VH-VL binders against Putative adenylate kinase. Designs and how they scored, part 24

Target 1, 196 residues: Putative adenylate kinase, of Methanosarcina mazei (q8pz69)
Amino acid sequence: MLIGLTGTPGTGKTSVSKLLEKRRGWKVVYLNDLIKEEHLYSEVDEERDSVIADMELIRERLSGILEEEKGQHAEKAKVNGEEKENITIIESHLAHYITDIVIVLRAYPPELKKRLEKRGYSEEKINENAEAESIDLILAEAFEWCKKVFEVNTTGRTAEETLGDVEKIIDYILAGKENELQEYIPGSLDWIDSVP
Key: E = the ipSAE of ESMFold2; O = the ipSAE of OpenDDE; V2 = 0.75 times the mean of E and O plus 0.25 times the DockQ between their complexes.

## First folded at step 16 (VH-VL; framework fv_mosunetuzumab)

Design d86 (from d81 with light chain W56R; at its last look DockQ between E and O 0.63; V2 from the best seeds 0.73)
Fold by ESMFold2, look of step 16:
Structure d86 (fold): chain C 196 residues (1-196), chain A 118 residues (1-118), chain B 112 residues (1-112)
Amino acid sequence: as target 1 above (196 residues)
Amino acid sequence: EVQLVQSGAEVKKPGASVKVSCKASGYTFTDYSIHWVRQAPGQGLEWIGWINAGNGYTRYNQKFKGRATLTADTSTSTAYLELSSLRSEDTAVYYCARHGRYTPLDYWGQGTLVTVSS
Amino acid sequence: DIVMTQSPDSLAVSLGERATINCKSSQSVLYSSHNKNYLAWYQQKPGQPPKLLIYRASTRESGVPDRFSGSGSGTDFTLTISSLQAEDVAVYYCQQYYSLRTFGQGTKVEIK
């Protein structure tokens, strides 16, 4: 099962993903790194020093990763006597371009700006991401083409606190109880007035 | 291949409602959103809203929120636009079009003329 | 709403000559983290639905002739028809898909 963990840069995707790996043993694919390391792109934009991801190559590679992890998961479960669902998490601000199930991390744009400032982002990138968050760019994209979308507000919370929300969402999905996840149904946040 | 076929022209009186259908074929209906765009005679394009057939979520141009209702029936691969409280300025050709993850409005229906007159 | 303004409103160009249409957005439609300008161009001939020409500001849709090209970034965009053909007589629309959707008012291209 593929579950996307997406959100604007600075919303805590990487921190939460590392904690998920440690606590739950779920496989996490850090998609941006995978794209670069395995050359999963069709174009290089020299002006912006960036690459254009190739969705067919990515989906094919992820299919292979899932088969490898499925075999390793089954063998580990047989040895340890543990029976657990084979979950792979795709961590990226692009994850919703890939997965049909996605968890979108959100952050109040002024707080997002502070987080990005601490990480040394340029003023231009900070303002761009704060605006994108204020207009729901990633959430709106996820809603426009993903089949299951959950929203987690990370404002004023630690990665460990956010981890609890993400674990609950995934556990409820696995149990077929996602209809009980009222607090994670998107649409309750409106931050358009929080940025210039 | 990909095809969006819309229902036929409608003539309505002010205050009535209209429901336009858009039947999709040649692709997996739940993998794309359906957008609705209208064009008054001799005028430009005006976006109404979209629906994701896979999750039922909608988003509207605020101008139409409260009057426009977008729905989808996955069993028939058909999207619907219902527009209520019609006015003469709602006279237009109404288009459905699909939108993907990387490609915006790539396939369009043939359009449905809705005429609102007293 | 992001307002899209095209210029000119109408344009007459001789066959085989270059046609240039400008589109300006009221705010940037570039999100550099996705490496994406959320801008598309459509062609509409009389009695037909619009047809997608260009997306991401500069990417031609499949089947669109090489004479159509898009350029620009952020707020200022251009559609160029390098050598106008008779079948290119149409109204051309730019559209942003960064925040909701809005179209420019259209540019009518005619043969001079």
Scores: ipSAE 0.690, ipTM 0.852, lowest interface PAE 1.2, mean pLDDT 88
Fold by OpenDDE, look of step 16:
Structure d86 (fold): chain C 196 residues (1-196), chain A 118 residues (1-118), chain B 112 residues (1-112)
Amino acid sequence: as target 1 above (196 residues)
Amino acid sequence: EVQLVQSGAEVKKPGASVKVSCKASGYTFTDYSIHWVRQAPGQGLEWIGWINAGNGYTRYNQKFKGRATLTADTSTSTAYLELSSLRSEDTAVYYCARHGRYTPLDYWGQGTLVTVSS
Amino acid sequence: DIVMTQSPDSLAVSLGERATINCKSSQSVLYSSHNKNYLAWYQQKPGQPPKLLIYRASTRESGVPDRFSGSGSGTDFTLTISSLQAEDVAVYYCQQYYSLRTFGQGTKVEIK
């Protein structure tokens, strides 16, 4: 199963993902690193020191990764006699463009600003991300295109606390108990546009 | 080939409701959102809202909140727009359009004329 | 709501000449983390639905002729037709899809 962990930069995706690897042994694909390392982009933006991701290349590469993981899991399952469902997590603010199941990490914009400041982001980048968070850009996109969307508020919380929610969501999904995750589904099917 | 085929023209009285259908084909219906856009005669484009065709999540233009209802039937790959409490100002061609993860409104229906007259 | 304003409202250009349409957003529609301007251009001919031309401010949709190009970032955008053809007579719309969806008022392009 492929699960996307997405959210505005600074919401704690990387921290949570590292903990998931450590605690649960799940495969985590750090998509942003993968894109850069394997040149899964079409253009380089020199001015912004960024790359334009090639989504087709990314999808192809991820398909390969998933096949490899299935193979490894099958081998392990044969050895240990227990078929455990394999989970692969895609960590990125772009994850919701790839996966049908996504967990969106959220943060109060003023707190997000502080987090990004500590990371040494430029003022421009900080403001852009704060704005994106304020208008629920990633969440809105997730709701528009993804099959299952869960939201986790990270405001004032440690990575371990956030991890608890993320693990719960994943565990319940694995158990077929998604209907019990209502606290992580913001609003009704009609998303109220309270865009400040 | 990707196609969006809409229902035929409608004539309604003020205060009535209209339901326009948009049947999708040529792609996986549940992988895209369906947007609704209208255009009054001789006027520009006005966005009404979108629906995630896979799970039914919706978002509306505030102008239409309470009057517009978007639905999708995955079994028939058909999206619906229902507009209630119709007014003369609602006279327009209504379009459905597909929106993907990577592209905005890349395929459109042929449009449905809705005329509201006394 | 983000307001989109196009200029001019109408444009008459000779065949083979360059047509330029501007679009301004009331707020930035750039999200650098996605390397994306949430701006699209559409062409609409009489009696037809709009047709997507450009998305992400500068990416041409498949099948769109090379003479169409989009440029700009943030709040100011431009659609350029390098050499106007007879079939290019239409109304053109910019659209932001950064926050909800809003269209410009349209620009009518005609042949002189």
Scores: ipSAE 0.847, ipTM 0.923, lowest interface PAE 0.5, mean pLDDT 92
ESMFold2 (binder alone), look of step 16: mean pLDDT 94; pTM 0.952

Design d87 (from d81 with light chain N35K K36N; at its last look DockQ between E and O 0.55; V2 from the best seeds 0.69)
Fold by ESMFold2, look of step 16:
Structure d87 (fold): chain C 196 residues (1-196), chain A 118 residues (1-118), chain B 112 residues (1-112)
Amino acid sequence: as target 1 above (196 residues)
Amino acid sequence: EVQLVQSGAEVKKPGASVKVSCKASGYTFTDYSIHWVRQAPGQGLEWIGWINAGNGYTRYNQKFKGRATLTADTSTSTAYLELSSLRSEDTAVYYCARHGRYTPLDYWGQGTLVTVSS
Amino acid sequence: DIVMTQSPDSLAVSLGERATINCKSSQSVLYSSHKNNYLAWYQQKPGQPPKLLIYWASTRESGVPDRFSGSGSGTDFTLTISSLQAEDVAVYYCQQYYSLRTFGQGTKVEIK
């Protein structure tokens, strides 16, 4: 099962993902690091220490990783005699371009700006991300293409508190209890006024 | 090969409704959004809205809110635009177009002329 | 509600010469964390649907000749046809996909 953990840079995706790995043992693909380390990009912005992702290269590489994970999971299940769900988390502000199930981390734009300043983002990049968060850019994209979308507010919260929400969402999905997750459904009137 | 094939031309009276179909083939229908764009004679392109073919979510240009309804039938890979309370200014060619997560409107239907006249 | 404004409305260019079309957005469409600018260019020949030429401001769609190029960032964008061919006579539209979708009013390119 492939689950995207997406959200504007600075919403806590990396911190939560690391905690998920340690607590649950789920495989996490840190897509931004993968792009950089394996040269899955077409242009480098050296002033901002960022890259322009190449989605074709990314899709090809992820397909290979998922095939390797399926093989390794099947072998481990065969050896242990267990039928465990193979869960892979894609951590990236681009994850909703890849996965059909996404959890979107949100942060109040003024708080997001402060987080990004501490991470050393340029003023231009800070303003871009704060605007993107303000207009729901990533959430809106997720709604347009993903099949299941969940929203978690990280404003004023620790990574441990956010982890609890993310774990609940995933556990409920695995148990077939998605209908009980209404507190995480970002179905504001802006997105649902035209559903059948 | 990706194709979007639309229903034929329509002639309607003011106050009526029209429903235009857009049948998709050559790709996984539920992985893309379908956008509707119209073009009045001699005019530019006007975006109407999109539907997520996989879950039925929609979003509309506010100009058409309350008059346009987008639906999708995954069993036939067909998207629909219904426009109600037609006026003469709704006379236009109506296009469906596929929108991917990475490439915007990359494949377009052939267009459906809707003429609203008495 | 991002307004896209093209200039000029109409452009006459001799065969083999350069055609330049400008597009301005009322708000920035730049998000550098993705593939930068949420801007596309379309070509529409008479009686045909539009055809995608350029997306992300400067990326050519597959099968588009390299005489077509896009440039610009933020609010100011340009489509350039380096050597106009007879088949390039069309109306050209810019479009933002940063917030909802909005097209420019179009630029008709004609042979002089």
Scores: ipSAE 0.647, ipTM 0.818, lowest interface PAE 1.3, mean pLDDT 86
Fold by OpenDDE, look of step 16:
Parts: C-alpha cells; structure tokens; sequence
Structure d87 (fold): chain C 196 residues (1-196), chain A 118 residues (1-118), chain B 112 residues (1-112)
C-alpha cells in the first residue's frame, strides 16, 4: 500500500517519517531527496537554491520504484509464506500528486513561520509557505484529487505525538477501520468556506 | 480519446432548477476532478466549482454556494451540475472540464446553453 | 478571492507579428516549495469551449504550437504568440488555480 505523507514544509513530515521507519520498519521514499539525487527536475533555481520538479519524470520514476518494491515483497512473501502487507510511504509536499491515500500534516501559520525561520529559510520562502498553509493549498489539492485524505494538526505537538496520530491512521486503514478516523477528516465536503 | 459530452440545451423559468450532465469517457473517471465553468453571452469565464469524481468532495465559488450542487456518478462516469433558484443572470453556456493532478482544465465539454426567461 | 486582470482587453496584430498579452494577479500564485506558478492560459474561439494552452505559467499543453509561450512569476504573467497566424484569432484567458479558480476578463486577439 502506498501512502503519501504531505504538508507544507515545516509541518514535520521528515521527522515523522524517520520515526515511522524506525518504529515500524516501513519503507519511506523521501521524494524531495530523490528528485535532487536523480535529477528529476527541469530547471535549477540558483537564486533560491532550489529545483523545479518535473512531475512527469517523478511519476515515471516512482512508478518504477513501486513496481520494484512489489516485486521484492512478492519474493519475500513466497519465501516466508506470510503475506505481510507492505506499506510504502511517500514523504513530500508533493506526495498528494502521486498517492491516492494521503495524510496531510498541518500547522498554524505563525508557528510554521517560526519553524522555518529556525531552519534558515529566506523571508520570502517563509512567507510563501505560510500563505500556502493559511489557504490550505495542499489540503485543497489533496481533496480535489486523492481518494482518502486525512489531516493531522501538528501545532504545538512533538514529532512523537504527531507520529501517534499518523500510526493510528495507517493502522486503521490497514485494518479496514477507516470509518473510525473521523477525527482526522474535515467535517464538511465543502470544507473551505474560510478560504478567500 | 478523452471526451466530455454534456447534455442538451435547457430553457427554464425564473425560480426553476436545471441539472446539466457531463459524461466522461476515454480515461479513469475517478482519477480526476470535474470543474464547472459558465459563460454568459458575450462575457468571460466564471468558475462555479469542482468535484472530486472519486469520492464526491466538492468546492464551490461562494457566489454559487447554496444554489449549485455538484455530483458525480462513478458507475456511469457522469458528473452533474444542478443550479436552483434560477435567474435571468444565470443564462449562460455551462461547461464541464477535467482537471488532473498535473494539468488544469485540459479537456472540456462542448457546453450546455441554459436560458432563463420569463 | 484572487482577482485576475488582463491587458489589453483587445489586441490587433498583423499576421506574422508578435502578440503579447499580460495577466496580473492580485496575489502571488507562486508556491515556492515546488517553484510552480498556478497560472494557466486558455484559447477560446467563437462557438467553442476554451482550450488549454499553457499551464504552470510556462508549460505548453501537448499539441500546442511552439509559437505560444508563457512567462512570468508571482503576480505578473505574459502569453506570447511569436508569430500570429490566422487561426490564432480568439479570446485568450488567464486563470489562477492557486486558491479556488478565477479567470481574467479575457483578451480578444484580432488580425490587423
């Protein structure tokens, strides 16, 4: 099963993902690193020390990775006789472009700003990300395209606390108990009344 | 080939409701969102809202909130726009359009003229 | 709501000449995390639905001629037709899809 862990930069995706790897042994694809390492981008923004991701290349590459993973697990399952449900997590603010199931990490924009400041982001980048968070950019996109969307508020919480929610969501999905995850689902199908 | 085929022209009286259909083919219906856009005669484009065709999530232009209802039937790969409490100002060509993860409105229906007249 | 403003409202250009349409957003439609501008351009001919030309401010849709190009970032965007052809007579719309969806008022391109 492929699960996307998405959210605005600074919401704690990387921290949570590392903990998931450690605690659960799940495979995590750090998509942003992959993009850079394998040059899955069209342009380099030298001014911002960033790259413009090529979504088509990313999609193709990830499809390949997922196929490889399925093959490896199939071989393992044959060897050990137990079909272990394999979970692969895509960690990125772009994860919701790839996966049908997504967990969106959220943070109060002022707190997000502080987090990004601590990371040494430029003022411009900080403001842009805060704005994106304030208008629920990623969440809105997730709702528009993904099959299952869960939201986790990370405001004032540790990575371990957030991890607890993320693990719960994944465990319940695996158990077929998604209907019990109402606390992680926005209350309205038309949820963005507040977005200008 | 990706196609969006809309229902035929409608003539309605003020206060009535209209329901326009948009049948999708040539792609996986549930992988895309359907947007609705209208255009009054001689005017520009106005966005009404979108629906996630896979799960039914919707978002509306506030201008149409309460009057527009978007639905999707996955069994028939058909999206619907219902507009209630019609006014003369609602006279327009209504379009459905597909929105993907990577591309915005890349395929459009042929449009449905809705005329509201006394 | 993000307001999109195009300029000019109408443009007459000779065949083979460059046509330039500007679009301004009331707010930035750039997301710095992936460096994409949530801006699209559409062409609409009479009696037809709009046709996607450009998305992410500068990416051409498949099948769109090379003479069409999009540029800009943040709040200011430009659609350029390098050499206007007779078939390019149409109304062009910019659209932001950063927050909800809004269109510019349109620019009518005619042959001079």
Amino acid sequence: as target 1 above (196 residues)
Amino acid sequence: EVQLVQSGAEVKKPGASVKVSCKASGYTFTDYSIHWVRQAPGQGLEWIGWINAGNGYTRYNQKFKGRATLTADTSTSTAYLELSSLRSEDTAVYYCARHGRYTPLDYWGQGTLVTVSS
Amino acid sequence: DIVMTQSPDSLAVSLGERATINCKSSQSVLYSSHKNNYLAWYQQKPGQPPKLLIYWASTRESGVPDRFSGSGSGTDFTLTISSLQAEDVAVYYCQQYYSLRTFGQGTKVEIK
Scores: ipSAE 0.830, ipTM 0.918, lowest interface PAE 0.5, mean pLDDT 92
ESMFold2 (binder alone), look of step 16: mean pLDDT 93; pTM 0.950

Design d88 (from d81 with heavy chain G56D; at its last fold request DockQ between E and O 0.75; V2 from the best seeds 0.78)
Fold by OpenDDE, fold request of step 22:
Structure d88 (fold): chain C 196 residues (1-196), chain A 118 residues (1-118), chain B 112 residues (1-112)
Amino acid sequence: as target 1 above (196 residues)
Amino acid sequence: EVQLVQSGAEVKKPGASVKVSCKASGYTFTDYSIHWVRQAPGQGLEWIGWINAGNDYTRYNQKFKGRATLTADTSTSTAYLELSSLRSEDTAVYYCARHGRYTPLDYWGQGTLVTVSS
Amino acid sequence: DIVMTQSPDSLAVSLGERATINCKSSQSVLYSSHNKNYLAWYQQKPGQPPKLLIYWASTRESGVPDRFSGSGSGTDFTLTISSLQAEDVAVYYCQQYYSLRTFGQGTKVEIK
């Protein structure tokens, strides 16, 4: 199963993903790193210190990763006798472009600004991301074309606390209990008043 | 070939409701959203809303204040726009259009003329 | 709501000449984290639905002639027809899809 962990930069995706790897042993693909490391982009934007991702290359590469993971999982299952569902997490603010199941991390825009300031982001980038968060840009995209969308508020919460929700969502999905995840159904958060 | 085929022209009285259909073919219906856009005679394009055909999530232009209802039937690959409490100002050609992850409205229906008159 | 404003409202250009249409958004439709401008251009001929020409501000849709190009970033965008052809007579619309969806008022392109 492929699950996307997405959200505006600064919402805590990386922190949660690292904990997921550690605690659950799930494969996490850090997509942004992968894109850069393996040159899965068509152009470099020097002005914005970013790259233009090549979605076709990314999809091909991810397909390969998934096949590899599937094989490894099958081997482990043979050895241990445990048939556990194989989960691969795509961590990126682009994850919802790739996966049909997505967990969107959210943060109150003023708090997001503070987080990004601590990370040393430029004022322009901070404001842009705060605005994107305030208008639910990523969430709206996810809603529009993903099959299953879950929303987790990270405001005022530690990575461990957020992890708890993410794990719950995934566990319930695996158990076929998605109907019990109402608190994570998008639409409960409104940042309209926080528009910069 | 990707095609969106809409239902025929409608004539309605003020206060009535109209339901326009958009049948999709040539692609996986649930992988795309369907947008609805209308165009009054001699006027520009106005976005009404979208529906995710895969999970029925919707987003609306607030201008319609709940008068518009978008639905999708995956069994028939058909999207529907229902507009209630019709007004003369609702007279327009209504379009459905496909929106993907990477492309916006790349395929359009032929349009459905809805005329609201007393 | 993001307001899209096109200029001019109408444009008459001689055959073979360059046509330039401008589109301004009331706020930026650029999201740098995605490296994308959420802007599209459409062509609409009488009695026909709109046709997608350009998306992500500068990416040409498949099948669209090379004479069509999109440029710009942030709040200012331009659609250029390098050499106007007779079949290019139409109304052109810009659209933002950064926040909800809004269209420009349209620009009518005619042959001079």
Scores: ipSAE 0.891, ipTM 0.947, lowest interface PAE 0.5, mean pLDDT 94
Fold by ESMFold2, look of step 17:
Structure d88 (fold): chain C 196 residues (1-196), chain A 118 residues (1-118), chain B 112 residues (1-112)
Amino acid sequence: as target 1 above (196 residues)
Amino acid sequence: EVQLVQSGAEVKKPGASVKVSCKASGYTFTDYSIHWVRQAPGQGLEWIGWINAGNDYTRYNQKFKGRATLTADTSTSTAYLELSSLRSEDTAVYYCARHGRYTPLDYWGQGTLVTVSS
Amino acid sequence: DIVMTQSPDSLAVSLGERATINCKSSQSVLYSSHNKNYLAWYQQKPGQPPKLLIYWASTRESGVPDRFSGSGSGTDFTLTISSLQAEDVAVYYCQQYYSLRTFGQGTKVEIK
């Protein structure tokens, strides 16, 4: 099962993903790192010191990763004598481009700005991400293409508190109870007037 | 081949409603959103909204929120636009168009002329 | 709302010459974290639905001739037809898809 963990840069995706690996042992693919390390891009944008991801290359590579994960899962289940659902988390602000089940992390734009300042982002990029968060850019993209979308507010919360929400969502999905996840139904957050 | 085939032209009186259909074929209907765009005679393009047939979530141009209703029927691969409280200014060709993750409106229906007159 | 303004409203270009259409957005449609400008160009011939030409500001849609190209970033964008053909007589629209969707008013291209 492939689950996307997406959200605007600074919403805590990486921190939560590392905690998920540690506490639950689920496989996490850090997609941005994978794209760069394995050259899953078609162009380099020299002005922005970035790459333009190639979605076809990414889907092909992820198919290979899922096959490896499936094989390793089957070996562990055989040794341990138990069958458990195979879960792979795709961590990226691009995850909703390639997954059908996504968890979108959200953050109040003024708090997002503070987080991004600590990460050394330029003021222009900080403002761009705050605006993107205020207009629901990533959430709207997820809703337009994904089959199941969940929203988690990280404002004023630690990575461990956010982890609890993400774990609950995934556990409910595994139990076939995702329709009971009312508190994570998107649409309760509106930041549009928080960006100057 | 991807095709979007729309229902035929409609003539309506002010205050009535119209429901335009858009039958999709040649792709997995639930994997794409359907957008609705209109064009008044001799005028430009105006976006109305979209629906994701896979989850029924919708977004609307604020101008049409409250009058436009977008729905989808996955069993027939058909999207619908219903526009209520029609006015003469709603006279236009109404298009449906498909939107993908990687491309915006890449395939368009043939258009449906809706004429609102007394 | 992001307002899209095209210029000129119309132009006449000799067959085989370059046509240039400008599009300006009221705010940036570049999202640097995706490294994408959320801008598309459409062609609409008389009596036909629009046809996608360019997306992400500069990516040509499949089947679109090489003479069509898009450029620009942020708020200022250009569609160029390098060698105008008779079948290129149409109205051209830019569209942003960064926040909801809005179209420019259109630019009518004619043969001089």
Scores: ipSAE 0.722, ipTM 0.863, lowest interface PAE 1.3, mean pLDDT 88
ESMFold2, look of step 16: ipSAE 0.706; ipTM 0.853
ESMFold2 (binder alone), look of step 16: mean pLDDT 93; pTM 0.949
OpenDDE, look of step 16: ipSAE 0.878; ipTM 0.940
ESMFold2 (binder alone), look of step 17: mean pLDDT 93; pTM 0.949
OpenDDE, look of step 17: ipSAE 0.886; ipTM 0.944
ESMFold2, fold request of step 22: ipSAE 0.651, 0.694, 0.679; ipTM 0.835, 0.852, 0.854
ESMFold2 (binder alone), fold request of step 22: mean pLDDT 93, 93, 94; pTM 0.949, 0.950, 0.950
OpenDDE, fold request of step 22: ipSAE 0.888, 0.888; ipTM 0.944, 0.945

## First folded at step 17 (VH-VL; framework fv_mosunetuzumab)

Design d89 (from d88 with heavy chain G54D; at its last look DockQ between E and O 0.79; V2 from the best seeds 0.00; counts 0 for: pae O 3.4 > 2)
Fold by ESMFold2, look of step 17:
Structure d89 (fold): chain C 196 residues (1-196), chain A 118 residues (1-118), chain B 112 residues (1-112)
Amino acid sequence: as target 1 above (196 residues)
Amino acid sequence: EVQLVQSGAEVKKPGASVKVSCKASGYTFTDYSIHWVRQAPGQGLEWIGWINADNDYTRYNQKFKGRATLTADTSTSTAYLELSSLRSEDTAVYYCARHGRYTPLDYWGQGTLVTVSS
Amino acid sequence: DIVMTQSPDSLAVSLGERATINCKSSQSVLYSSHNKNYLAWYQQKPGQPPKLLIYWASTRESGVPDRFSGSGSGTDFTLTISSLQAEDVAVYYCQQYYSLRTFGQGTKVEIK
């Protein structure tokens, strides 16, 4: 099962994903790192220290990773007698381009700007990401093409608190109880007045 | 062969409603959103909204919110636009088009002329 | 709302000459995390639906002749037809897909 953990940079995707790996042992693919490390891109933008991802290359590589994960999961199930479902999480602001089930992390744009400032982002990138969050760019893309979309507001919360929300969503999906996830059904968050 | 086939032309009076259909074939219907765009005679293109048939989500141009209703039926791979409270300025060709994760509006229907007159 | 403004509204170009159409957005349609401009160009010939030419500002759609190219970033974009042919007589539209969707008003290209 592929589950996307997406959201604008600064919403806490990486922190939550690392905690998920540690607490649950689920496989996490850090897609942005994979793209750069394995050259899954068509161009390099030196000014922005970024790449232009190639979705065909990404899909091909993920297919191989999923086959490896199936083999490792089956081997662990034989040795340990465990019958856990195979979960792979794609962590990226691009994850909703890949997965049909997605959890979208959100953050109030002024708080997002503060988080990105602490991470050393340029003012240009900070403003662009705050704008993208304000217009619901990631959430709207997820709604347009994904089958299951869940929203988690991370404003004023720690990575551990957000982890609890994400774990609940995934556990309910696994139990076939996603219709009980009312607090995570995407709502009408409106950041428009916070656009710089 | 990707194809979007729309229903035939309509003549309506002011205050009526119209429902235009768009039947998709040649691709996986749920991999693309269906957008609706209209074009008044001699005018440019005006985006109305989109629908994702799998999750029932829609987005509308605010100009049409409250009058336009987008629906879809995945069992027949058909999308629908219903426009209510028609006025003479709603006279236009109405297009459906698909929009993907990687490509914007890459295939368009043939268009449906809706004429609103007394 | 992102307003798209094209210039000129119409232009006449001799066969084999270069045609240039400009498109300006009221705010940037570049998203740095994707490093992509959410900008497309469409061609509409008389009596036909629009046809996608260019997306992500500069990526040519399959089957579109090499004489069509897109350039620009952020708020300022151009569509160039390097050597105008008779079949290129059409109205050309830019469109942003960064926030909702909006089209420019169109540019009519004619043979001089």
Scores: ipSAE 0.647, ipTM 0.833, lowest interface PAE 1.7, mean pLDDT 87
Fold by OpenDDE, look of step 17:
Order: structure tokens, then C-alpha cells, then sequence
Structure d89 (fold): chain C 196 residues (1-196), chain A 118 residues (1-118), chain B 112 residues (1-112)
């Protein structure tokens, strides 16, 4: 099963993903790193120190990765007699373009600003991301492009606390208990009054 | 071939409601969202809202909030726009259009003329 | 709401000549994290629905002739027809899809 962990930069995706790897042993694809390392982009924006991702290349590459993972798990399952469902996490603010199931991490825009400041982001980039968070840009895209969307508020929470919610969502999905995840249904958060 | 086929022209009185249908074919209906756009005679394009056919999530232009209702029937691959409390200013050609993950409105219906007159 | 403003309202260009249409947004439609401009261009001929030409400001839709190109970033965008053809007579619209959706008022392109 492929699950996307998405959200505005600064919402804690990477931290949660690392913890998922450690605690659950799930495969995590750090998509942004993959894009850079394997040159899965069409253009380099030198002014912004960013790349324009090529989504077709990314899809092709990820398909290959997923096939490899399936093969490895099939071999492991044969050895241990129990078919463990293979979970692969796509970690990126672009994950919702790839996966049908996504968990969107959210943060109160003023707190997001503080987080990004600590990371050394430029003022322009901080403001842009805060605005994007305020208008629910990624969440709206997720609803438009994904089949299942869950939302987790990271405001005032540690990575461990956020991890708990993310694990719950995934566990319930695996158990076929999605109907019990009402608290993670999008729509409960509204940052409209916090637009910078 | 991807096609969006809309219902026929409508003539309504002020205060009435109209429901326009958009039948999709040639692709997996639930993999895309449906947007609605209208165009008054001789005027530009005006976005009304969109619906995700898979989970029925909707977003609206604030101008139409409370009057426009978007729905989708996955069993028939048909999207619907209902507009209530019609006014003369609502006279327009109404379009449905498909929105994908990587492209915006890449396929359009043929349009439905809605005329509101006393 | 993001307001889109096109210029000019109408343009007459000779066959084979370059046509240039500008579009301005009231705020930036660039999301730096995605490094994408949420801007599209459409062509509409009389009695027909709009047709997608360009998305992400500069990506050409499949089947669209090479003479059509989009450029720009942030708040300023341009649609260029390098060599105007007879079949290019139409109204062109820019559209932002950064926050909800908004169209420009349209630019009518005619042949001189």
C-alpha cells in the first residue's frame, strides 16, 4: 500500500517519516531527495535554489521502486509464512500528486513561520509558505487529486505526538476501520483568519 | 475518447431552479474532478465551483455559495449543477470541465444555455 | 479573490506575425515549494467551449501547436503565438488555479 505524507514545508513531515521508519520499519521514500539525487526534474531555478520536478519521471521511478519493494516483501513473506502488508510512505509536499491516499500535516500559520525561521528560510519563502498554509493550498489539492484524504494538526505538538496520529490513521486503514477516523477528516481546521 | 455531454438548453423564470447534467465517458470518472464554468452572452468565463467525483468534496466560488449545488453520481458517471433563486443575470452558457492531477481543465462539455426571463 | 487582468482587450495581427497577450494577477500565483505557477491559458472559438493551451504557466497541452508558448512567473504572464494562423482567431483567457479559480477578462485575437 502506498501512502502519501504531505503538507506545507515546516509541518514536520520529515520528522514523522523518520520515526515511522524506526518504529514500524516501513519503507519511506523521501521524494524531494530522490528528485534531486536522480535528477528527476526538468529545470533548475538558480534564483530560488529549487528544481522543477518532472512528474512523469517521478512516476516512472516510483513505479520501479514499488515493484522492487513488492518483490522483496514477497520473498520475506515466504520465509516467515505470514503475508505482511507492505506499506510504502511517500514523504513530500508533492506526495498528493502521486498517491491516492494522503495524510496532510497542518500547522497554524504563525507557528509555521516560527518553525521556518528556525530553519533559516528567507522571509519571502516564509511568508509564501504561511500564505499557502492559510489558504489550505495543499489540502485543497489533495481533495482534488486524491481518493482518501486525512488531516493532522501539528500545531503545538511534538513529532512523537503527531506520529501517534499518523500511525493510528495507517493502522485503521490497514484494518479496514477508516470509518472510525472521523477526527482526521478534513474540514476541522480553518486558518482563514491567520492570513499573513 | 474522453467526452463530456451536457443536458439541453433550459428556459426558467426568475426565482426558479435549474439542474444541468454532465455525463462523462471515455475515462475513469472517479479519477478526476468536475469543474463548472459559465459564460454570459458576449462576456468572459466565470468559475462556479468544482466537485471531486470520488468523495463528493466540493468548493465554490463565494459568489455562488448558497445557490449552487454540485453533485456527482458515480453509477452513471454524471455530474450535476443545480442553481437556485435564478435571476436574469444567471442567463449564460454553463460548462462542465474535467480537471486532472497534472492538468487543469483539459476536457469540456459542449455547454448548456440557461435562459432566465420573465 | 485573486483578480486576473489581461492586456490588451483586443489584438489584430497580420498572418504569420507574432501575437502577444499579457496577464497579470493581483497576487503571486507561484508556489515556491512546488516551484510551479498555477496559471493556465485557454483558447475559445465562437460557439465552442474553451480549449486548454498552456498550464503551469509554460507547459503546452498535448496537441497544441508549437507556435503557442507561455512564459512568466509570479504575477506577470505572457501567451505568445509566434506565427499567427487563420485558425488562431479566437478569444484567449488566462486562469489562475492557485486559490480557487479565476479567469482573466479575455483577449480577442483577430487577423489584420
Amino acid sequence: as target 1 above (196 residues)
Amino acid sequence: EVQLVQSGAEVKKPGASVKVSCKASGYTFTDYSIHWVRQAPGQGLEWIGWINADNDYTRYNQKFKGRATLTADTSTSTAYLELSSLRSEDTAVYYCARHGRYTPLDYWGQGTLVTVSS
Amino acid sequence: DIVMTQSPDSLAVSLGERATINCKSSQSVLYSSHNKNYLAWYQQKPGQPPKLLIYWASTRESGVPDRFSGSGSGTDFTLTISSLQAEDVAVYYCQQYYSLRTFGQGTKVEIK
Scores: ipSAE 0.046, ipTM 0.695, lowest interface PAE 3.4, mean pLDDT 90
ESMFold2 (binder alone), look of step 17: mean pLDDT 93; pTM 0.950

